VHH binders against Abasic site processing protein HMCES (HMCES). Designs and how they scored, part 7

Target 1, 269 residues: Abasic site processing protein HMCES (HMCES), of Homo sapiens (Human) (q96fz2)
Amino acid sequence: CGRTSCHLPRDVLTRACAYQDRRGQQRLPEWRDPDKYCPSYNKSPQSNSPVLLSRLHFEKDADSSERIIAPMRWGLVPSWFKESDPSKLQFNTTNCRSDTVMEKRSFKVPLGKGRRCVVLADGFYEWQRCQGTNQRQPYFIYFPQIKTEKSGSIGAADSPENWEKVWDNWRLLTMAGIFDCWEPPEGGDVLYSYTIITVDSCKGLSDIHHRMPAILDGEEAVSKWLDFGEVSTQEALKLIHPTENITFHAVSSVVNNSRNNTPECLAPV

## First folded at step 1 (VHH)

Design cf1 (framework vhh_8cml_1)
Fold by ESMFold2-Fast, scan of step 1:
Parts: sequence; structure tokens; C-alpha cells
Structure cf1 (fold): chain B 269 residues (1-269), chain A 122 residues (1-122)
Amino acid sequence: as target 1 above (269 residues)
Amino acid sequence: EVQLVESGGGLVQPGGSLRLSCAASGFTFSSYAMGWFRQAPGQEREFVALISRSGGRTDYSDSAKGRFTISRDNAKNTVYLQMNSLKPEDTGVYFCAAKYGYTLSKSAYDYWGQGTQVTVSS
């Protein structure tokens, strides 16, 4: 997983993240650095994406079941990185393989600090290899959506006004992530950055791509992954596995160029 | 009615050991984080140790690290504090406390026991 869509306006995104804390109280996640959130139909590594994380990461005495939503850089910069420019990293941290996560210092150290996050997206893109050619067919991959009279059909929504109706009750894709905090050696703002954990593809996606993000299906899984105050690293890693609860459709090659940021990127062809 | 009842305190010589127990009743014990706090003569209550509701996470004060171990038995509704290598500075009333959620802040705790006296003296 190297490309996502996360285009919802901040207010709609926030409401899509409504949740219950440990006491059963209904809540919306509290924003940190909301001005850094840039909605897009075509997000690539090094851009910022919204993630959920436990409030306890920011307040020593907070209830670990309460959630913050914050934009973070896609591409984990380890806290121990000593260069002045994070773009100088010699290895790719866009994704983290589930089978080696406890073997690599870049991921093991933040996991030990409870730095688990849930990466939010409308869905993600993958490119299917086509036989006899070097061309690839892009697909938009997302949770099955409940069709309602109010939201309409995604297949019929090809104008901006119609797309707004589709998105009112959209179930966001929730991917397991690891984040870290990096302090520039010469001063400046702390950089929060994340990686997406990947697993073997499920049967339903195997013809499109051999890997998929670790998807946290439902509020119980999301809550356990985020709650580092209650759920140990070992318990949380049991949530990391392929899921079959996923759907997809083919999209136009418009999405291939990461500079294209229009609804056409995820429209069915 | 909610009750937290501490036991296992007493007089011990420096270098000795004590095991404190806290028996809980009147609430769903397995849903609460459990902490130990202490109050020395003439001082404010201070944090000692904390265990999450599942037992999967623990935290200790700097003075307790390496010497004290917190544990719990959800089937018995009991939390424990094993104290080794006790020092005169460990003298105080030890309180167990329950919190819905995970926090080191004493002011945020929901339920408190009456305390058990630990005295470390020759």
C-alpha cells in the first residue's frame, strides 16, 4: 500500500470517526494540527494523512481510550535518526511487513513505546499486472458500504454534488499503523510520521496484488489497537492479519499520476 | 457498596520484604486499572505502581523500579504489590486505588482503600 484517497472535508471526516470511550460515552476525536490536513483523492508517501491515536500519547494522565486525530507524514522517520533532513533516509518506511515488525529497530522501538495509530482513508489504490503487457490496471479498494436511500449509489455519482451524497455516511478504511516522533537536531517542530503495516493479500484481492494493508475491521479492533494503556504489543499484534471484508472496482489511469487530484481518480470505469 | 481493603502491611527491617494485597468488591474489578500509592508522614500521596485492567501493562515510580512488582488476579478480584529490598524511605501508608481508564494521576482515581501501614525500621 503506496497510494490512498482521503478527500473528506475536516468536519465530515471528524464525524465519520465518532466513537465510544471506555465508559461508553459518545465522543468525537479531538484534532491536533488540523491546518496540516490536506484532503486529496490521490495521496502518496511523504504527504500528510490523518491518523487516530490515543490521547495518552499527549497527556500523561489521560484516559488511554480517548482519541486524538492528527495529520502525520507518510513514511516513518525513526526518533534516533541523526541527519538534519528526514528525506535523507536511505530506506523506505512507507510500509512495514507484519512478519518482520519486531525484528527491525525502526519499528520495534516505537512499538515498545505504544506508538500505534490507525491510518484513515476513503480507500487505497493497487495496480494489477496485466498479462502480455507492462501496463497495469488500477483498482480502488475500500470497505463494503451500506447503501441507503439518502446516500445513493457510488456507481451513479459522477458529479461533485452526487459524490457529496455518497460520502455523507462513508465507512472509512482503518489501517494499522506505527508512528514515531523525530526532533530535528537543529531545532524546529517535532515531526510525527507513520508507516502502514502490511500482510499477505486475502483471497479476494490475490488477483490484484500479493500484499495488502493490515485492516482493523470494526470498532473493537480499532479500540484495541489504539489503547496502548490496556493492550500490550503482543496482544495488539494478534489483530494484524488479512481480512476478506473488502471490496473494489477498476478505476481510470488518471490516478497513476499522483498530481491528479479529482473525483475521477476513484470513479468506476 | 464499593470496597477496597488493603492488607499485608507491618514492621520490617531494612532489606526485608513485604507483600501487600488489596481485595476489591462492589464493582467490575476486571474493567478497572489498579494502582498503589503511598503517603509518608508529613508528605503528599505519591504514585508507586500501576497495572492495566488486563495486566498487560505496568508502570512504576523511579523509587519502586527494580524493587517492587505489581500483579493482579482478576478471578480473585485482588491486586498485589511485592516489595523487596525495603528502605526506611519506603515507610508510609500504602493505598490501593481503582480507575476506569489508565492514568498515573492520583486526583483522577475513582475508588480508594483506607490504606495499610508499612514501617521500615531497625
Scores: ipSAE 0.000, ipTM 0.182, lowest interface PAE 16.5, mean pLDDT 86

Design cf2 (framework vhh_8cml_1)
Fold by ESMFold2-Fast, scan of step 1:
Parts: C-alpha cells; structure tokens; sequence
Structure cf2 (fold): chain B 269 residues (1-269), chain A 121 residues (1-121)
C-alpha cells in the first residue's frame, strides 16, 4: 500500500470515527495537532495522514480504550535514528510485512511499547499490471459501503441535528499501523510517524496486486488493536490477516501523478 | 448467513404487556449494538430502544421511556424488549437491528423481518 485517499473535512472525519469505549459510552476521538491534517484524494508516503491511537499514549493512567486522532507522517522514523533529517533514513518504512514484523528492529521495538495505531483512509490505490502492455490500470479499493435506512424519530435526550450530524455515508478504511516517536537530536518537536502493516492479498484482490494492507474489519478488531493496555502484542497480531470484505473499481490515470488532488482520482471509469 | 429473527408479537389489549425476542446468528453478536425500531402503517420506521455491546448502556425514545426495557444476553445471542402499559399508538411492526458503528441508528448493518404488535380493544 503506497497511495491512499483521505479527503473528508476534519469535522466529517471526526464523526466517521464515532466509537464506544469500554464502558459502552458513545464518544468522538479527541484531536491532537488538528492543523496538521491535510485532506487529499491522493496521499503519498512522507505526507501526513490521520491515525487513531489510545489516549493512554499521551495521558498517564488514562483509560486505554479511549481514542485520540492525530496526523502522523507516513514512513516510520525509528526512535533511535541519529541523523538530523528524517528524509535521510536509508531504508523504506512505508510498509511493514506481517511475516517479518517481529524480526525487524525498526518495527519490533515500537510494537513492544504498544505503539499500535489505526490508519484512516477513504480507501487505497493499487496498480494492476496489464498483460502485453507497459500500462498499469489503477484501482480504488475500499470497504463495501452500507446503505442507511431511515431511523424515524429519535428520543428527546438526543437532538435530531445531533444524530444527523454524526451520521456519515462513508465507512472509512481502517488499516493496522505501527508508529514511533522520534526526537530531533538538535531539539524541536517530537515527530510521530507510522508504517502500514501488509499481508498477502485476499482472493478478491489477487488479480490486482499480490499484497494488501492489514485491514481491521469492524469495531471489535479496531478496539483490540488500539487497546495496548489490555491486549498484548501476541493477541493483537492475531488480528493481522487478509480480508475478503473489500470492494474496488477502476479509476482514471489522473491518480498516477501524486500531485493531482481532485475527486477524479477516485471516481469510477 | 446473517439472520435476525424476531418473535413475541401479537394482539394485546391496551394496558397489556408483551416481551419481544430477537435471536441473532451468523455474526459476532457481542461486537454489535442492538436496537429495536417500529413502523406503523403509512409511517416511517422509528427508533424505539438501543442497547450497547456490553449491555452497560441503554437509550429509549420518549414514547418508550418508563414503559419499555431493552436487555440482551450475549451468551444466548438474543436481545429482548419488555413492553409494559401498551397503548394503541404502539401498534406496528417491530424490527431488531444490529450496528457495528453501533451508536447511530442511521448506520445499522443488519435488520430482521419484523414481528407484528397490535394493541386494540
């Protein structure tokens, strides 16, 4: 996975991330550094993308089931990196293979610290190799979207506007990530950066590409991946596998150029 | 195969009681919030009651508060609606629904076929 779309305005994105904590209370994730969020139809490595992570990473004694949403740099910079410029990292950390995650120190160390996150996107792009040509066909890959029914009247405890405001037509793609925190040697702000865990493609995607991101399908998987206070590394890794609950459609070659940032990037052709 | 099967509906006199059950299969029941909705002839489907994944939180429509109680048994994959002090206005088809984004009625994933509740003299 090397290209995504995450174009929702901040308020719409926040509502799309509505969740229940361990006590069954409905909540919205709290933002950190919201000004660093840049919506785009065409996000590449080194850009910032929104991720969910446990509040316990920021607040000692916080409920580990409560969620923060924060923009992080795509491309994990290990905490031990000694150069002054993160772009000088000698190896690519855009993705992390599930089969070697416990063998690579860049990923094993932050994973051991519970630095699990859920990477949010509208969906991701992959390029299918076409037999007999040098052309590649791009596809936009995303969760099946659930058609909503009218719910009728809501109780007086909830305003009609409040229920309507938290409703969203788009189910965000939720990908398993690992993050790390890097402190510049010469001072400055801590850099939060992430990698997307990848697995072998499911049967439905095998004709498009041989790899896919590790997708956390549904709130149970998302909650367990994020909750490093209650769920061990070993238990969390059981959530990392291909999913068949995915759909896709072909898109225009406009998406090929990462500088193009328009709705045409994900529109069906 | 996902199924939600409602039961317990029927004809009852005003002031009477009914207990509705919804048996779920084909999905991880404990990972879904469960709700009850109803639809009267010529009306839109309306919210009645909601229960969180663990059963620790419940919400009710104004018309249901104080008269109806929603509960669930995660070991039996069943959600219940105890309806007391029934009124003719409670007449309708009652549906159970399961939602993975669990706390907004507009995002329910699975719906039952419904069970008829008729309150008349």
Amino acid sequence: as target 1 above (269 residues)
Amino acid sequence: EVQLVESGGGLVQPGGSLRLSCAASGFTFSSYAMGWFRQAPGQEREFVALISRSGGRTDYSDSAKGRFTISRDNAKNTVYLQMNSLKPEDTGVYFCAAGYKSWTPSQYDYWGQGTQVTVSS
Scores: ipSAE 0.000, ipTM 0.114, lowest interface PAE 20.0, mean pLDDT 83

Design cf3 (from cf1 with K99R Y100L G101Y Y102S L104Y S105G K106P; framework vhh_8cml_1)
Fold by ESMFold2-Fast, scan of step 1:
Structure cf3 (fold): chain B 269 residues (1-269), chain A 122 residues (1-122)
Amino acid sequence: as target 1 above (269 residues)
Amino acid sequence: EVQLVESGGGLVQPGGSLRLSCAASGFTFSSYAMGWFRQAPGQEREFVALISRSGGRTDYSDSAKGRFTISRDNAKNTVYLQMNSLKPEDTGVYFCAARLYSTYGPSAYDYWGQGTQVTVSS
C-alpha cells in the first residue's frame, strides 16, 4: 500500500471516528497536533496522515480504551535512528509484512512497547499491471459504503458530482499500523511516524495486486488493536489477516502524479 | 427480488460468433455498472468486459479486445456481449454481474447471474 486518499475536513473526519470506550461512554477522539492534518485525495509516503492510538500512550493513568487522533509521518523512523535527518533512512518503512513483523528490529521493538495505531483513509490506491502493455490501471479501494437511493434515482453516468454525495456518511478505511517515536539527536520535537502492516491479498483483490493492507473490519477489531493496556502483542496479531469486505473501482491516470490533489483522483471512470 | 438471467450461450466452431444477453430485474438497472466474467473448469472467475452506468465507458480484458463488444440498453434493462472470432480458449461459463461503480474484480460485484455455457470446439 503506497498511496491513499484522506480528504475529509478535520471536523467531518473527527465525527466519522465516533466510538464507545470500555465503559460504553460515547466519545470523539481527542486531537493532538490538529494543525498538521492536511486533507488530500492523493497521499504518498513521507506525508502526514491521521491515525488513532490509545490515550494511555500520552497519559500514564489514562483508560487504555480511550482514543487520540494524531497526524503521523508515513514511513516509520525507528527510535534508534542516529542521524539528524530522518529522510536519510536507508530502507523503506512504508509497509511492514505481517509474516516478518516479529523478526524485523524496526517493527518488533515498537510492537513490544504497544505502539499500535489505526491508520485512517477514505481508501487506498493500487495499480494493476495490464498484460501485453507497460501501462498500469489505477484503482481506488475502500470499504463497502451504505447504498443510497439518491445515486440510484439520478440514473446518470458515474460522475464526480454523484460521487461527492457519498462523503456525507462515508465509512473510513481502518488499517492496522505500527508507530514509533524518534527524538532528534540535536533536540527538537519528537517525530511520530508509522508503517502500514500488509498481508496477502484477498480473493476479491487478487486481480489487482498480490498484497493488501491489514484492514481492521469493525469496532471490535479496531478496539482490540488499539488497546495495548489490555490486549497483548500476541493477541493483537491474531487480528492481522486478509479481509474480503472490500470494494473498488477504476480511476483515471490523474492519480499517478502524487502532486495531483483533486476529486478526479478517486472519481469512477 | 433481484435477478440477472443470461442467455445466448451454446456450441460454436472456432472463428464463429455468439451474442450473450443478460436481462436484469428487481433493482434500478440504470444505476449499476455491468460486467461480464467467465470461468473455465477448475479456474477462478476472470474479467472479460465492463460497461459504465450510462454506457459511456467500456473496457475489456486483453484477450477480448478487438473481438468482443459490450453494450447495454437501459430502457430494456439488458446488457449484451457480442463475441466474434471465437477461439477454443474462450470456452467457459459466462456470468453477468452488477455493481454501483465500474470495476474489474469479481468479488466486488453485488449481483450475479447463474451463468451461460459457451463452448468453442469442432
Scores: ipSAE 0.000, ipTM 0.115, lowest interface PAE 18.8, mean pLDDT 84

Design cf4 (framework vhh_8cml_1)
Fold by ESMFold2-Fast, scan of step 1:
Structure cf4 (fold): chain B 269 residues (1-269), chain A 121 residues (1-121)
Amino acid sequence: as target 1 above (269 residues)
Amino acid sequence: EVQLVESGGGLVQPGGSLRLSCAASGFTFSSYAMGWFRQAPGQEREFVALISRSGGRTDYSDSAKGRFTISRDNAKNTVYLQMNSLKPEDTGVYFCAASYHKGYLTSYDYWGQGTQVTVSS
């Protein structure tokens, strides 16, 4: 997974992340660095994306079931990285393979510290190889939405007014991530950065791409992945597997250019 | 101290109409999707209608489509179900339910006690 859409305005995104903590209280996640959130239909590695993580990472005595939402850099910079410029990291940490996560120090160490996060997106993009040509067909991949499968594709046969209403109760894609905290050796702000865990693609996506992000389907899976105070690394890793509860549609080549940030990037063609 | 209080049920002839209301208190109403469910004697509770937090999206069971209309007034913390062309099969206890931005078949957080609707000649 190397390209996502996360375009919801901050307030809409926040409400879409409503949850219940262990005490039974209904809550919205509390923002850290909200001004660093930049909505986009076309997010690439090294940009910031919103993630959910446990409040206990920031407050020593916090309930580990309470959630923070924070923008983090896509592309994990390990805490042990010694260069002054994180862009000089020699390893590609955009994704972390589920089968080697406990073997690679860059991921094993933060995972051992409970640094699990849930990466938020409207959905993600993948490019299908077309037989006999050098062209690739992009697809937008996302959770089934209320009425989406009964009404056809996203916004299909809907008026512009109905298209806007689609986002009103959009179910965000929730991907399992690992984050780390890097302190610049010459001083400065701590950098929070993440990687998306990947698994083998499900049967439904195998014709589009051979890998998919590890998707946490439902609030129970999301809660267990985030709650590092109560859920061990071993138990949390049982949540990491392919899912069939996913849908997709073809999109135009507009999305190919990562600088293009318009609704056309995810619109059905 | 969360409460959902249904009203507007009653006895009506086939082909008649009823308007159900559900008054909500003790939570931020505008942050919740609202649904209507019904249960006939000896049967499972079934979905009837859903409305998003803003009122922009609605969904209906196949039996309710074209006959029922769900709406809400966030200023009054109230959700409504307008029921037209009522049939004997619509008889049951109608429940109001609140869900925090959850989809069609997800769990609902809060439930009312229900209001009886009887359609009979």
Scores: ipSAE 0.000, ipTM 0.122, lowest interface PAE 18.5, mean pLDDT 84

Design cf5 (from cf1 with K99T Y100K G101Y T103G L104S S105F K106P S107H A108E; framework vhh_8cml_1)
Fold by ESMFold2-Fast, scan of step 1:
Structure cf5 (fold): chain B 269 residues (1-269), chain A 122 residues (1-122)
Amino acid sequence: as target 1 above (269 residues)
Amino acid sequence: EVQLVESGGGLVQPGGSLRLSCAASGFTFSSYAMGWFRQAPGQEREFVALISRSGGRTDYSDSAKGRFTISRDNAKNTVYLQMNSLKPEDTGVYFCAATKYYGSFPHEYDYWGQGTQVTVSS
């Protein structure tokens, strides 16, 4: 996973993340650096995306089941990185393979510190190699959505106007991530950056791409992944596996250029 | 000045029991999760048991489940491992370790004791 959509206005995104803490109390995640959130239909690595993480990362006595929502840089910069420019990192940390996560220093160290996050998106994009041509077909991949008469329908209908209405009740894609905190050697603000854990594609996606993000399907999985105070690394890693609870549709080549940021990027063709 | 001091190891027959203790000093004990690890000759350190800061949550390796019980006393800055139904394959050096985060991998731990020998033999 190298491209996502996360276009909801901040208020809508926040309400879409309503949750229950360990005591059963209904909550909205509290924002950190909300002004850094930049909605887009076409997010690429090195841009900021909203993630959920435990409040305990910021407040020593916090209930580890309480959630913060914060924009983080996509592309994990390890805490030990000594260069002044994070873009000069020699290896790609956009994704982290589930099968080698405990072997790579860049990921096992922050994972050991409980630095698990849930990466939020409307959905993600993948490009299918088309047999007999040099072209790749982009697809928008997302959770199955509840059909509503007021918000429009999801399916074969190709109405961009109706697609804009479905966001009122959109179920956000929740991907397992690992983050780290990097302090610039010459001073400055701490950089929070993340990677998306990847797994082998499920059967439903195997014809589109051989890999998929590790999707946390449902509040139980999301809660366990985030709660580093009560859920061990060993237990959390059991949540990392392919899911079949996913749907997709083909989209226009407009999405190919990461500078394009319009509803056409995810509209069915 | 951080110290973790294990005690209670020894020689025991198969089927026997031992209780290990780990006395902590030099840090705020109640702010750390505590784990027990073991290492047999020629093997890597393996996770045995973990207890959360408050003692409300515990986790065990598959080999320890049903036989071992981890507990802690925050007033005494001590963590315990009660080992029942001991087997020859439980033989090894047992280490107490502290981590700020609830984790089961050796690299996640900030402080380590020197270890105490447990030998299960007839």
Scores: ipSAE 0.012, ipTM 0.358, lowest interface PAE 8.3, mean pLDDT 87

Design cf6 (framework vhh_8cml_1)
Fold by ESMFold2-Fast, scan of step 1:
Structure cf6 (fold): chain B 269 residues (1-269), chain A 119 residues (1-119)
Amino acid sequence: as target 1 above (269 residues)
Amino acid sequence: EVQLVESGGGLVQPGGSLRLSCAASGFTFSSYAMGWFRQAPGQEREFVALISRSGGRTDYSDSAKGRFTISRDNAKNTVYLQMNSLKPEDTGVYFCAAHSYLKYSPDYWGQGTQVTVSS
């Protein structure tokens, strides 16, 4: 996973993240550094994206089930990194393989500290290799949106005009992430940065790409992944597996250039 | 304390109309999609209509399409269901429901209001 859409205005994004704490109280996540949030239809590594994490990371004695929302740099910079420039990191930390997460120091150390986060997006993009050509077909991949069957669900929208209307009640994609905190050796603000955990693709996505992000499907999975005060690393890792509960549609090549930031990036072709 | 309070139900003859209201309190109403469900005696609760947070999207069951209109007033924390051309098969208890963006099923339910369509 190397490209996402997260375009909702800050207030809409905040409301989309409404949740219940351990006491059953309805809450909105509290923002840290809200001015660093930059909505975009086309977010690439090294840009900032919003993540959810436990309030206990910032406040001693906080209820670990309460949530903060914060922009973090995509591309984990390990706390042990000694150089002044994060771009000099030798490893690509955009994604973290689930099968080797406990073997890689860059990920094992923050995971041991409970530095789990949920990465938020409208959805993510993948490029399907087309047999017999050098062309790749981009797809926008996202949770199934609510359906019209006796469960209070809204049907899918597939035209560009209808896509603007669906954002009123869009179910955000919730991906399992690991973050770390890096203190610049020469002083300055602590850098918070994250990686997205990846798994083998599910059957439904296998024709598009061989890997997918570890998606946390539903509030129980999200709550357990975030709650490092009550849920151990070993228990949390049981949540990391492929899911079939995703959908997708082909999009135009407009999305290929990361500088393009318009609704056409995710509109059905 | 979260409350959804339905009103406007009653007895009406076939072909008649009713307007149901649901007054919400104890949560941020504008952050939730709102829906109407109904339950006939001896049957499971079924979907009737849904309206998005802003009111920009609505959806209806096949039986409700063309006859019912869902709307909301975020300033009044109220959702409405205008029911026209009522039929005996529309008889049931009508429930208001609030949906968060992180769930497919409703988070909150009202207690229901009875709608009876008969002579």
Scores: ipSAE 0.000, ipTM 0.180, lowest interface PAE 16.2, mean pLDDT 85

Design cf7 (framework vhh_8cml_1)
Fold by ESMFold2-Fast, scan of step 1:
Formats: structure tokens, C-alpha cells, sequence
Structure cf7 (fold): chain B 269 residues (1-269), chain A 121 residues (1-121)
């Protein structure tokens, strides 16, 4: 997974993340650095994306089931990185393979510290190779969405004219991530950065791409992944597997250029 | 299947103490956090206290902090609520709750029948 859409305004995104803590209390995640959130239909590695993480990462006695939402840099910069410029990392940390996550120092160390996060997106993009040509067909991949009854049943949500009507109740894609904290050697603010864990594609996606992000399907999976105070690394990793509970549609080549940031990027063709 | 049975309620004078017990069966008790809730006459159910699966973490409502202590005995499949310095406003039915399954919108799945606590006179 190398391209996502996360375009919801901050208030809509926050409401889409409503949850219950262990006490049964209804909550919205508390923002950290909300002004650094930039909605976009076309987010690439090195940009910031919103993630959920446990409040216990920031407050010693916090309830580990309470959630913070924070923008983090896509592309994990390990805490041990010595150079001043994070872009000089010589290996790609955009994704982390589930089968080697405990073998790679860059991922094993933050996992040992409980640095698990849930990466939020409207959905993600993948490019299908077409036989007989060197062209690739992009697809937008996302959770199945519930139809609304406000003005009668909305037909297929895949119509471009109907997309704006579904965003208020959009079910965000929730991907398993690992984050780390890097302190610049020359001083400055701590950099929070993340990687998305990847697994083998499910049957439904195998014709589009051979890998997919590890999707946490439902609040139980999201809660267990985030709650490093109660759920060990070993138990949390059992949540990492392919899911069939996804849908997709073909989109325009407009999405190919990461500088294009318009609704056309995810509109059905 | 899952059964939670509360006991230990009763009538007590202001400033008195009570110890509530909840006997759990039908699930792997040691794998789940346990909570206490209460419901006063004519009011909605409110959170009182919770304890993690290991007993290493506890949380309390503002009204319970400093006066109530939640504890558990995993060998006996029992959770307790020690209530000290009881006040008339603590009167209500006290429920034991287990978050056996969590899913979107669910925090507590299983509830006991409750035990009456009355603080009067």
C-alpha cells in the first residue's frame, strides 16, 4: 500500500472515529497537532496522515483504551537513525511485511514498546497490470458502505453524483500500523512516523495486486491493536491477516500523479 | 452460558461500609476486564469501577475515587467492590458487567441481575 485517500474535513473525520472505552463511555478521539492534518484525495509516502493510538503513550496513568488521533509522517524513521535528514534513509519503510516484522530491527523495537497505531483513510489505491500493454489500471479499495435512508435508498454508491451524499456516514478504512519517535540530532520537535503492515492479498483482490494492508475489521480488532496496556505484542499480531470484507472500483489515471488532489481521483469510471 | 451473580448488598447507615461480590461463570474469567455499574431510582445506569484482567490496573468514577476499591480473585472467578464512607447518593442497584465481546458500539456484553444497596438514616 503506497497511496491513500483521506479527504474528510477534520470535524467529519473526528466523528467518524467515535468509539466506546472500557467503561462504556462514548468518546471522540482527542487531537494532537490538529492543524497539521491536511485532507487529500491522493496521499503518498512522506506526507502526513491521521492515525489513532492509545492515550497511554502520552500520559503515564491514562486509560490504555482511550484514543488520541494525530497526524504522523508516512514512512517510519527508526529512533536509532543518526542523520539529520529523514529522507536519507536508504531503505523503504512505507510498508512492513507481516511475515518479517519481528525480524526487522526498525519494526521489532517499536513493537516491543507497544507503538501500535491504526492508520485512517477513506480507502487506498492499487494499480493492476494489464496484459498485452505496459499500462496499469488504478483501483480505489475501501470498506463496504451502508446505504442511507434520509431521502430514500441511494442506489449504487459508485455513482460520482452520489459520492458526496455518503461521506457523512463513511466507514473509514482502518489499517494496522507501527510508529516510532525520532529525535533530530540537531534539536527540534520529535518526529512521529509510521509504517503500514502488509499481508498477502485476499482472493477478492488477488487480480489487482498480490499484497494488501493488514485491515482491522471492526471495533474489537481496532481496540485490541491499540490497547498495548492490556494486549501483548504476540496477541496483537494474531489480528494481522488478509480480509475479504472490502470492495473496489476502477478510477481514472488522474490519481497516478500524486500532485493531483481532486474528487476525480476516486470517482468511478 | 455466561452468568454473573452479584451479592453483598443491603441497608447501611451513612459512613458505613459494604463489600459486594460477583461470581462469574461460563467464560474464561481471567482473560477479561470486569466492571461495576449502578443505577439509582429513576436514573440511568452509570459507571462505578473497572479492573483489568490481571488486576494490575483499576479505574473509578469521580464519585467512587478514594472511597471504593475494586479487586478480583481469578482463582475464584470473583470480582469485588469494597465500598467505604457510604453516602445516601450511593443508593442504587449495583451491577457486575463483563466485556466478553467487543464490536462496533459495544463495551459491555454481559450483565448480572444486580444487588440493592441502600444508604439511609
Amino acid sequence: as target 1 above (269 residues)
Amino acid sequence: EVQLVESGGGLVQPGGSLRLSCAASGFTFSSYAMGWFRQAPGQEREFVALISRSGGRTDYSDSAKGRFTISRDNAKNTVYLQMNSLKPEDTGVYFCAAPYKTSYGLAYDYWGQGTQVTVSS
Scores: ipSAE 0.000, ipTM 0.223, lowest interface PAE 16.2, mean pLDDT 84

Design cf8 (framework vhh_8cml_1)
Fold by ESMFold2-Fast, scan of step 1:
Formats: structure tokens, C-alpha cells, sequence
Structure cf8 (fold): chain B 269 residues (1-269), chain A 121 residues (1-121)
């Protein structure tokens, strides 16, 4: 996964993340560094994206089921990195393969510290390689939305204007991530950065791309992934697998250039 | 019942032009992308061109770029393929298809019966 959309205004995004804590109390996640959140239809690695993580990471004795929402840099910078410029890291940490996550120090160490997060997006983009052409076809991939799903219905109208009406009730894509905290050697603010765990694509996406992000489908999966105070690394990793509960539509090549940040990036063509 | 009916094929000399038409019925035409594929003698179906539901986006195979133009008339439920500078390599049965916007024939749900295009001297 190398490109997402996360365009909701902060207030809409916050309401979309409403949840129940372990006691069954309805809550909204509390923001850290909200000013670093930059809505965009076209998020690339090294930009900031909002993630959910347990309040226990910030407050001693906090209820580990309570959630913080914070913007983090996409592209995990390990805590041990000694250079001054994170972009000079010698290897790509945009994604973390599920099959090697416990073998690579950059991911194994933060996992051992409970540094699990849920990466939020409207959806993600993938480019289908096509036989007989030099073109790749981009697709926007997202959770099925209320009244968006048509099971093979011929002639059903699904217009771009209808997307304007669904954003207030949009079900955000919830991807399993790992984060780490890096202290710049020269001083300055601690950098929080994340990677998205990837798995083999599900049957429904196999014609688009061979890999997909590890999607946490539903509040039970999200809660268990985040709750590092009660759920061990071993138990949490059982949540990492392909999911079939996903849908998509083809989009314009406008999305190809990450500088393009308009609704056209995710509108059906 | 979804039906796609191609027409406009024929025999032309190299360098000639043809305009193919595909008349659609049995579904809401303006809600679906349309594509053209071709099958050369002894070969598998290959992508030629596609057009979005509104007509605002088009894509072409490398062999079709600069020579072919796909268009549609949603009021007439018809998609067209204007073929210029035809070459012997363009010979084949041309199929109209509807479905998701894919370049692979396996991702199209409905097909016409095809129209023969022969480019020969």
C-alpha cells in the first residue's frame, strides 16, 4: 500500500472514530497535535496521516482501551536511527510484510513495546498492471459503505455527486500499523512515524494487486489491535490476515501525481 | 436482458479508416463504462480502448494510441470506435463490452457478438 486518501475535515474524522471503551462507554478519541493533520485525497509516504493508538502510551496507568488520535509520519523511523535526516534512512519502511515482521529489528522492537496503531484512511489506491498496454489502471479501494454496495446489479446509478452525501457517515478504512518514536540527535521534537502491515491480497483484489494492507474489520479487531495493555503481541498478530470485506472502483490517472489533491482523485470514472 | 450489437466492420486497404458502432440495450447505458477489444486470428482477445460512463475519460492500448478514437452517445445508447491509419495487424473481430473499467477481458461482464475488420491489399 503506497497511496491513500484521508480528506475528511478534522471534526468529521473525529466523529467517524467514535468508539466504546472496555466499560461500554461511548467516546471520541482525544487529539494530539491536531494542527499536523492535513486532509488530502492523495497521501503519499513521508506525509502525515492520522492514526489511533492507546492512551496508555502517553499516560501512566491510563485505561489501555481508551484511544488517542494523532498524525504520524508515514514511513517508520526506528528509535535507533542515528542520522539527522529521517529521509536518509537506507531502507523503505512504508510497509511491513506480515511474514517478516518478527524477523526485522525495525518492526520487532516497537512491537515488543506495544507500539501498535490503527492507520485511518477514506481508502487506499492500487495500480493494476494491464496486459497488452503500458498503462496501469488506478483503483480506489475501501470498506463497503451503507447503500454503496450493489451485488452485481445492472443499471444501478452510482454517480460522483452521491459521494458528497456519504462523507458524513463514511466508514473509514482501518489498517493495522506499527509505530516508533525517534528522538533527533540534534534535539527537537520526538518524531512519531508508522508503517502499514501488508498481507497477501484477498480473492476479490487479486486481479488488481498481489498485496493488500492488513485491514482490521470491525471494532472488536480494532480494539484488540490497539489494546497493548491486555492483548499480547502474539494474540494481536492473529488479527493480521487478508479480508474479503472490501470494495473498489476505477479512478482517473489524475491520482498518479501525488501533488494532485482534488475529489477527482477518488471519483468513479 | 443485456444486449450489445456491433456494426461497421469491413474490408479496407492499409491506411484506410473504419468507424465501428455498438448499440446497447437492457441496462442503464450511462451508468457503465464501455470497452472495445479485438481478437486476431489464432490469438486471445486483447484490449483496444475504453471510455468512462460520462465520456470524460478514455484509455487506449499502445497499438491504438494516436490512430483510434473511442466516443459515446449516451442519448443513443451507442459507443463508437473511429479507426484511422489501419494496418494489417489491426485485422480481427472487434468486440464491444461493458463492465468494470478493466483492461483484461476477464473483468468484463457482457460482450457483443463482434464485427469483423479485415485490413488487406
Amino acid sequence: as target 1 above (269 residues)
Amino acid sequence: EVQLVESGGGLVQPGGSLRLSCAASGFTFSSYAMGWFRQAPGQEREFVALISRSGGRTDYSDSAKGRFTISRDNAKNTVYLQMNSLKPEDTGVYFCATGKLYYSSTNYDYWGQGTQVTVSS
Scores: ipSAE 0.000, ipTM 0.171, lowest interface PAE 16.6, mean pLDDT 84

